# Ledger of designs, part 2: VHH binders against q9uj72

Target 1, 324 residues: q9uj72
Amino acid sequence: MFCGDYVQGTIFPAPNFNPIMDAQMLGGALQGFDCDKDMLINILTQRCNAQRMMIAEAYQSMYGRDLIGDMREQLSDHFKDVMAGLMYPPPLYDAHELWHAMKGVGTDENCLIEILASRTNGEIFQMREAYCLQYSNNLQEDIYSETSGHFRDTLMNLVQGTREEGYTDPAMAAQDAMVLWEACQQKTGEHKTMLQMILCNKSYQQLRLVFQEFQNISGQDMVDAINECYDGYFQELLVAIVLCVRDKPAYFAYRLYSAIHDFGFHNKTVIRILIARSEIDLLTIRKRYKERYGKSLFHDIRNFASGHYKKALLAICAGDAEDY

## First folded at step 5 (VHH)

Design y1k
Fold by OpenDDE, look of step 7:
Structure y1k (fold): chain B 324 residues (1-324), chain A 121 residues (1-121)
Amino acid sequence: as target 1 above (324 residues)
Amino acid sequence: EVQLVESGGGVVQPGRSLRLSCAASGFTFSSYAMHWVRQAPGKGLEWIGNIYHSGKTFYNPSLKSLVTISRDDSTNTLYLQMNSLRAEDTAIYYCARGLRYFDRSPYMDVWGKGTLVTVSS
């Protein structure tokens, strides 16, 4: 069921915006003997990304220093990650997260799934460009080298950013549903390939029809079928795609809940989602979170985070007395 | 009524020092952070610095060596000490009330009318 709700973020352009003055206050906060962490939170969580870029430019012009660099130098731990993360344009932030997910010891497959399953063609294109610019590597090549099997194939399909858009065909949807059903029955490599090709390349509108037809044919929900028939990161990726097609805010609500409750508050995931979605649909995510789990996202963040880190997350998440 | 009133401005020669005062009334002064901001002729607002209720101060790095902010909560007065004044320091100086704690409120919600400082030989 497609919920046609208006999606809204939690961070908006500040009125009467003065990038110079903000930069001056940030300078005061970062370049003194003590760091004013509250000032950082007050400014950066109450400005949209475009405004934050203007602040960074003003900061550079005024002091000859990089704002992100100064924050990395002066701040620590997860608070640093939040403040620095806010300073990236969205494509650069995605690139940053993907790079860190693949570089170092092991691979954060969940990060790859979350980002690549949820981003639009435009976002993927910009992310690829940003990745190349920042790290002088090709994102597709890095993904290929860090992953394997059908999981890799599916990620490689998604990272192309060539999903169809706008057109629906009910007859084709019925055919695709049959293919998906057969894939769930046979579970061969060829069927897995066909399954991921459909899920990665058909438009969201078309896939919604496909999922409905699948339900009609099989009597089973698409997610349940995937969970029954497949396993590992391939399964998780397929589920993520289906959930994003149905309700992207609900998917992120699920990711946040899992990060908080199943993984002992996985900081990277919480930070990434709050920052990435703050100007897009974080308010909607909050609503889905509350509806699904009975407690507000604000409440859970408040209970599991501490210090200025908590303050920063809560500022991004936003909330009111009803969230308590 | 919440009110801020700046005083101590005037004409001063380059190299001299000047101390500005801001008298607060109508609210619990000791519970609020306070700011100094100035505006030179034809220029935008420039943040000078602030002082928290704890007494902790932060300054614009460009002005830090030339200014000192202090407060007297017993008299509800904010101070700005300026040293080695230059022609470029000519501006209207404003005191402004900050926040008690972190929220979504404006950083400075109450402003004085300002006091003019003219640095001229």
Scores: ipSAE 0.813, ipTM 0.935, lowest interface PAE 0.5, mean pLDDT 93
Fold by OpenDDE, look of step 5:
Structure y1k (fold): chain B 324 residues (1-324), chain A 121 residues (1-121)
Amino acid sequence: as target 1 above (324 residues)
Amino acid sequence: EVQLVESGGGVVQPGRSLRLSCAASGFTFSSYAMHWVRQAPGKGLEWIGNIYHSGKTFYNPSLKSLVTISRDDSTNTLYLQMNSLRAEDTAIYYCARGLRYFDRSPYMDVWGKGTLVTVSS
């Protein structure tokens, strides 16, 4: 199903970049009672993450203060979350989101699903390291302790970051499709294990073949079959994996749409996705969003968010273009 | 023609005060944010501060106690008051116009030629 389209983000390295001057302006913006929130937006949403790190370093060097700390002190609510979120390296941001998803009473299973189903082996490895360094805990251990059942097993499989990346094998794909078919028919614990093992460990290219073969054998779409046969967060995780394999930008478009329309604008999800994908495929996500839902992501953000929070999100979403 | 012209620079002794002016022409001055930037010999550009069309000011924290930016829209003039000048304040001082498309943009599209301030005993 993946057509091989080029993916593109919305935030790029700024030309003629001067981290010292940016830091100076941010310092000025954060001074006093009246914070220049627009200046924060105009700088931080127009710099790539690597540049933002350089700004933070310059800030620390010049003022002896942590930029993120100062922002957290001076800013509030979801705007704070956006500005602070932009200042994390991607692995550390993922770690941050996962930590908070598991901290306290209850677990944000949807956050775990979204992150762990969509990240590459390299990203998984980096976030594990970041998690350990930042929180002095093992990510796998925390996931294990906070989840249960086949859902846990699947997450544990994903967090290993050992998905295959080899050549495709059509014959093997046919065999795996049969296994998936059988799993959907029998629905035993053993079959669930086999199912998640295939979905978590085969390469994306291989899984695309598997899904095609599954369609050929069963006459049913893989997602539909999962929805019919399984339930709970295990089902949701399996679906997320399949959707990411098919079209990762489309998956995030779906997540954003759901967050905005089904959950009364779930701010954490919207913020997390926009920040995490801004340099990867957010423009492509916008395209998928428009194609699937008829209105632009920009339009929906503009309509459902307010204040500088809205401005920040729209800036991350690539300015004021409403074409997609 | 859009133009910015700085004036008021010169040689001044340490501890003294100096007021720089920037005369704007060729555009609606009152609609734009204005910036002061300086460049010391052998160093990069340093942002001093800005003033928005509303009169709101922001300053580099390192310089906040030593500088005041103001504007007179009736005369299309930007000012930089500097107090307790030090040798380290020796630099070419530039006024610059902020981008109109972004009300509070870090970007500057028009620059003056600058005025030299030398702080020396």
Scores: ipSAE 0.835, ipTM 0.946, lowest interface PAE 0.5, mean pLDDT 93
Fold by ESMFold2, look of step 5:
Structure y1k (fold): chain B 324 residues (1-324), chain A 121 residues (1-121)
Amino acid sequence: as target 1 above (324 residues)
Amino acid sequence: EVQLVESGGGVVQPGRSLRLSCAASGFTFSSYAMHWVRQAPGKGLEWIGNIYHSGKTFYNPSLKSLVTISRDDSTNTLYLQMNSLRAEDTAIYYCARGLRYFDRSPYMDVWGKGTLVTVSS
């Protein structure tokens, strides 16, 4: 339905925005015996993050209360996670998700992969700053202590936030492709190190040239080669990097499809992607999802979620004309 | 044509009570949440509260003890009861159509012209 390949989100700044009235309606929704969950959804999913910050400020000014705190008192379960998550500034939301992926017993490696493989240098820098300020911890040190092997080394490279930007060199792309091909043939620790350094450090534009040259010299697609040569979370991370370089919205569509259909509805992953991408490329992600999987993301969420939690997710996702 | 018409405004002494009415026409009144909003002279809009199709009500915390909203679906009429009126309650009072029960519609999409309430002397 859209013309062109531009990325778009699903949540935009609301026209005729009135933060004072929004805050008054949220006060009515949260401060009595009853909670008006529909009002929360209709206001908070229909404002962009910057507008939500203004609503929270108005709420505090009028009532002397913390809006997020009032929501945490009245809400529970996954619905609470969606509504609270909408109130985080984007860098703090990424920091929050990484913190909880690593704290407690076990590590959520797929959360680490999804965030660190997909974020830009600027997003990583802001996320690291937010993590330090909020948790009084160093993000890189926490990743180091919670992970191991080449998986750790690759995440540590990504979290530096120093990927090359701009310049491309076709002759260097051919050299880089030869290094990747040799790494798939020899599979030593040193070859794995060289491979991840190329994938983490070269610009997206340069890597697209590298992947073309890899196809030329090997006869293989880069993802297929990685799948044949490596395994475990290292393999999954390398694939995530390649997919993000090629078509980041398609990567997130794949992640959402897996979260919905593999081993039950993985609430944390669905919530995280919908919130984090809602103002960036979630509309484009929806398009890729329907193209690849046949049914809309809206349809699949409607079938697997329930109650106000479902309503909130569907409001963030929005639907195509066919869904209504 | 969808219409909302407020009535019952006028001049009233401090400490008195007043009931405002909002007559609705041109739509299925019983399917919608309804709102009351006011605007004092020189001030912005202030949300008073709402009532859902079920009869459930929510109020601006600043006004909760002072107002009661009710509806009569058989006469398509929305009501606002105000008690112990003060000079600061002087405002134009509007009714507005809100959320649709079955299909989620934009909130406060149709407004009345308003009725003036003056609390003086």
Scores: ipSAE 0.576, ipTM 0.869, lowest interface PAE 2.0, mean pLDDT 90
Fold by ESMFold2, look of step 7:
Structure y1k (fold): chain B 324 residues (1-324), chain A 121 residues (1-121)
Amino acid sequence: as target 1 above (324 residues)
Amino acid sequence: EVQLVESGGGVVQPGRSLRLSCAASGFTFSSYAMHWVRQAPGKGLEWIGNIYHSGKTFYNPSLKSLVTISRDDSTNTLYLQMNSLRAEDTAIYYCARGLRYFDRSPYMDVWGKGTLVTVSS
């Protein structure tokens, strides 16, 4: 009867797709003295990920060369990151981003939060498999060793990929809301554990009922209560979970706005979100961004990025046709 | 009214050279990237190369040493020079209009009817 929220991406399967001709044109762009960066953008941002995989296969069959490898030889900096990132299958891209969040200089907790708080059970399962195959490492073990405290415990619960699905129980929602209310009042380690177990394990549908009951019991919004009760990365992770339950595109719009405007343009975050959401909900994210911040995402990217990097990001963003 | 007309095809001997022309009309030729594509008998389309408004060219790596693309914006004409022709170069050769000012160069929205080149002893 009630179908819930509809979301939409910005990149779709191209009509009249010819992977052999695309591979030939990419060969021309990459294998000569000059690199045709505009051709790379025009082809790769105008094909869906599945089509890009077919292009890479055709390129290898035709030239005996690795398309991603040739791009890495010819390209540099953030433009390379965008173009190479487009060539990753989605589970492998998530695995790649998590690997570098933990194996680079310092742990990038915001990357861990953004990925693990937002992905579905199926996406987490596929991401764990890709991580193991690509890096010969166990994702859960790496998270455990790189994080600590209740932040770690919450990430470890999320990475199991075992959230309840399609279940609602209004009586249990009232009980769960009471537990959350007590946790905000008492703030013990045991209460923190109970709180994150509810947020990580209950279905999205159940949690929406829980948040309604929490507001009835406490008179407070759930996010405001968490912000008042807790701090640090644990608090940020809990807020991310709640925001994703409520309106996942709005969560990503918030993340993009922060990445663009806080401490300069945080390139890794902008690139990651645009690529990862391009076939899922990036159009919806654009709408939420404009609704909340007044300026379109396209406008902000155009003002803060430059060169072929800017052209690539704007092509993924797919223009301003839906910005009012 | 937009029209692309190829000419210069015919029968040539292996090892010889041939120059194809593509006459453009009904649009501002100088504002568009232009492409050459061919189709050998029983084969799929093969991209030969392109040329931008600036005169910059890019080529299929398999054909780079054998072909040269040029344009004359004063006569609205695109050219393909082919050298050291081989039997496998027998194909229908098409010119195609790319996107304006490099915006969507891989998109070929207007095609000619093609000109047949046969390389035979």
Scores: ipSAE 0.546, ipTM 0.860, lowest interface PAE 2.2, mean pLDDT 89

## First folded at step 8 (VHH)

Design ye
Fold by OpenDDE, look of step 10:
Structure ye (fold): chain B 324 residues (1-324), chain A 122 residues (1-122)
Amino acid sequence: as target 1 above (324 residues)
Amino acid sequence: EVQLVESGGGVVQPGRSLRLSCAASGFTFSSYAMHWVRQAPGKGLEWIGNIYHSGKTFYNPSLKSLVTISRDDSTNTLYLQMNSLRAEDTAIYYCARGLRYFWDRSPYFDVWGKGTLVTVSS
């Protein structure tokens, strides 16, 4: 039921890295009469984020220009989003995605769920800082103002970044499982509060024990129980938390599949996940994707995307059609 | 079997022009992007520019005004025209083959020539 496999990304530090050479080639690609989009893909998707930052610095030093600025000026549509996205430090990228999810008319609740349910305490702390620096506003305040109900309460709990870590207690797990079982049976506001408090604050290791005990007590899977008892974005958020506890790569595989097949290739979600997870567990995500759905993520991206945008996504995904 | 051989280097006076050639063999030259790179004494590698199979060229912004890259696929030859040479242009000049598939190979080059020395001095 629970997977503890080794996780791996698709983008790694390039050997024999030369930020000056990269910057020169990018300069040629961006400052000429035409833009060499293939060169951009070839360089930026084959460098880790830290190396990309060094390239940007070299670019600035050599040409007195901002690389991201030049890309935004020269590039368009989703390709621009991919290339520019690659240039953000991970915390700033998360902050960027959250800000845009809450900006304008409406709120992208799925983006909020995806990010806040999956990030570690450290990542959450860093994105909060990045958010404040970049947008001169508090992430918690914005989330609070853009959401409501138990959904809001749960997000607010997650964004605190205070989930327990390390220690496990089987006896406590059994008690918590009983609380969750009762919550699923009674479904009152107080029970919803207890439910989200346990799911948001207990360690992943502890929650795995809790879920096992829940199964033992109720005879039902935790996700199934949530789906039967709750509705709306609150339900979706709870499920996301449980899935991330069980197998985070599998959760992202699910998100990608849904984005591609259920939402007509939701570009923002696909771009965000590929970029954010490229150095963490994207290879593992690909494996889960293939195992669960029978086709490779590479295959689906190739079939549903087009142009340099497709090339960029495939490059981040790495591999080819014969690979998972 | 795959080989690149640069030629045309030598000693030139400042302000003069020079044309370098690179002869390719052992592969389908017309199918590859080709690059020029140089290395000055005591300095790192510097990318000069490239030309794709389509004939499209891109240049290092720092050198663009002084260089022109061309190719002749019928003779499997790459060219680098340099104008208004300066002492700072003294370097070993290399031609290099670009990658065919960006997800399978280095973003730079997979084949190098041995280089040709250009010395700009009075």
Scores: ipSAE 0.796, ipTM 0.932, lowest interface PAE 0.5, mean pLDDT 93
Fold by ESMFold2, look of step 8:
Structure ye (fold): chain B 324 residues (1-324), chain A 122 residues (1-122)
Amino acid sequence: as target 1 above (324 residues)
Amino acid sequence: EVQLVESGGGVVQPGRSLRLSCAASGFTFSSYAMHWVRQAPGKGLEWIGNIYHSGKTFYNPSLKSLVTISRDDSTNTLYLQMNSLRAEDTAIYYCARGLRYFWDRSPYFDVWGKGTLVTVSS
């Protein structure tokens, strides 16, 4: 009933934008023996992605050099990943992250889940095109070859980018909820297929009604039911879909908290989320993070990272500096 | 009030040297990176270089070897030394304050001086 928070990022178009002067400053930072890493942070985290593209164009025009290439030569480790990542157009960044999640030994299933469960139809279409252009490969074929089972089937449905967009229908929601409830009880391959097709194909608005009806008929929360009924990456993907439908910023807050606090310190996940959400909903993600975990995202990043890597992440996060 | 005031501009002959000063007041000068920027008549802003509180400097690649930036934290003064001046160095020269903290979402140059005119001619 109440108007909720507007979804908002932390990075906006800079006023009085001057791409030529920005390119000159980046030239000074990158083209000597020493690198001015603070300058890189100050410029690139305080321009929106569209403005960063104009800076890269000015840099190329002025020096005949590739800005991303110069940064990769001068920078290392996670700081390099942040600064280079900021220079990718969003569809290409998603494509880049998926490519590297699937190449080499093993597959980073959490990266596949995070991207494919959370992106809109338009974002999926654009990332598929970027993937084809950049890597000369078909994204769907790569996912198919790198995954298996119902996990694969669910990812393949999501990557089509064909989720319904439309009005809610309470009678259909009740029918879908009964199918989900039966699938949690029976757990056959056919029931798993029906379950993932509902979760992948119904609109977000319709799925919220489905989840209400599911609780009405089963007495269980949808996530709790999935956790009790299924396991492995299939279960994790289904949970990610439900969480994204309910409150996508809260899903990303959960993913950030897990990446920061779980054993292994998952730097790639933190970097990916901060960059990908910086112009979309990262401010809202910060709010959900503080609400759920009692400490600010800024505080946790300050303890998680060090050096210029930390400075870059904090600049993207852009707030709660005085919070604990 | 936070203030930056440039001085030392004027008319100079080609081939000569000139030192510009920038007097800072109203803030802890030693905590900030400082920059020099210029604007030639009818042209856009051109970044000259910066200096950090540590004394470390970085320069526009096009101006390397022709300029030197220094600072004196005891007098809150920023300097720009320019050598072998040419007609194309005719410009208004500005000092500017860099940001101290990246996460405050302030403009990179939040304080500018009013500028000092340098004219290179016979």
Scores: ipSAE 0.577, ipTM 0.876, lowest interface PAE 2.1, mean pLDDT 90

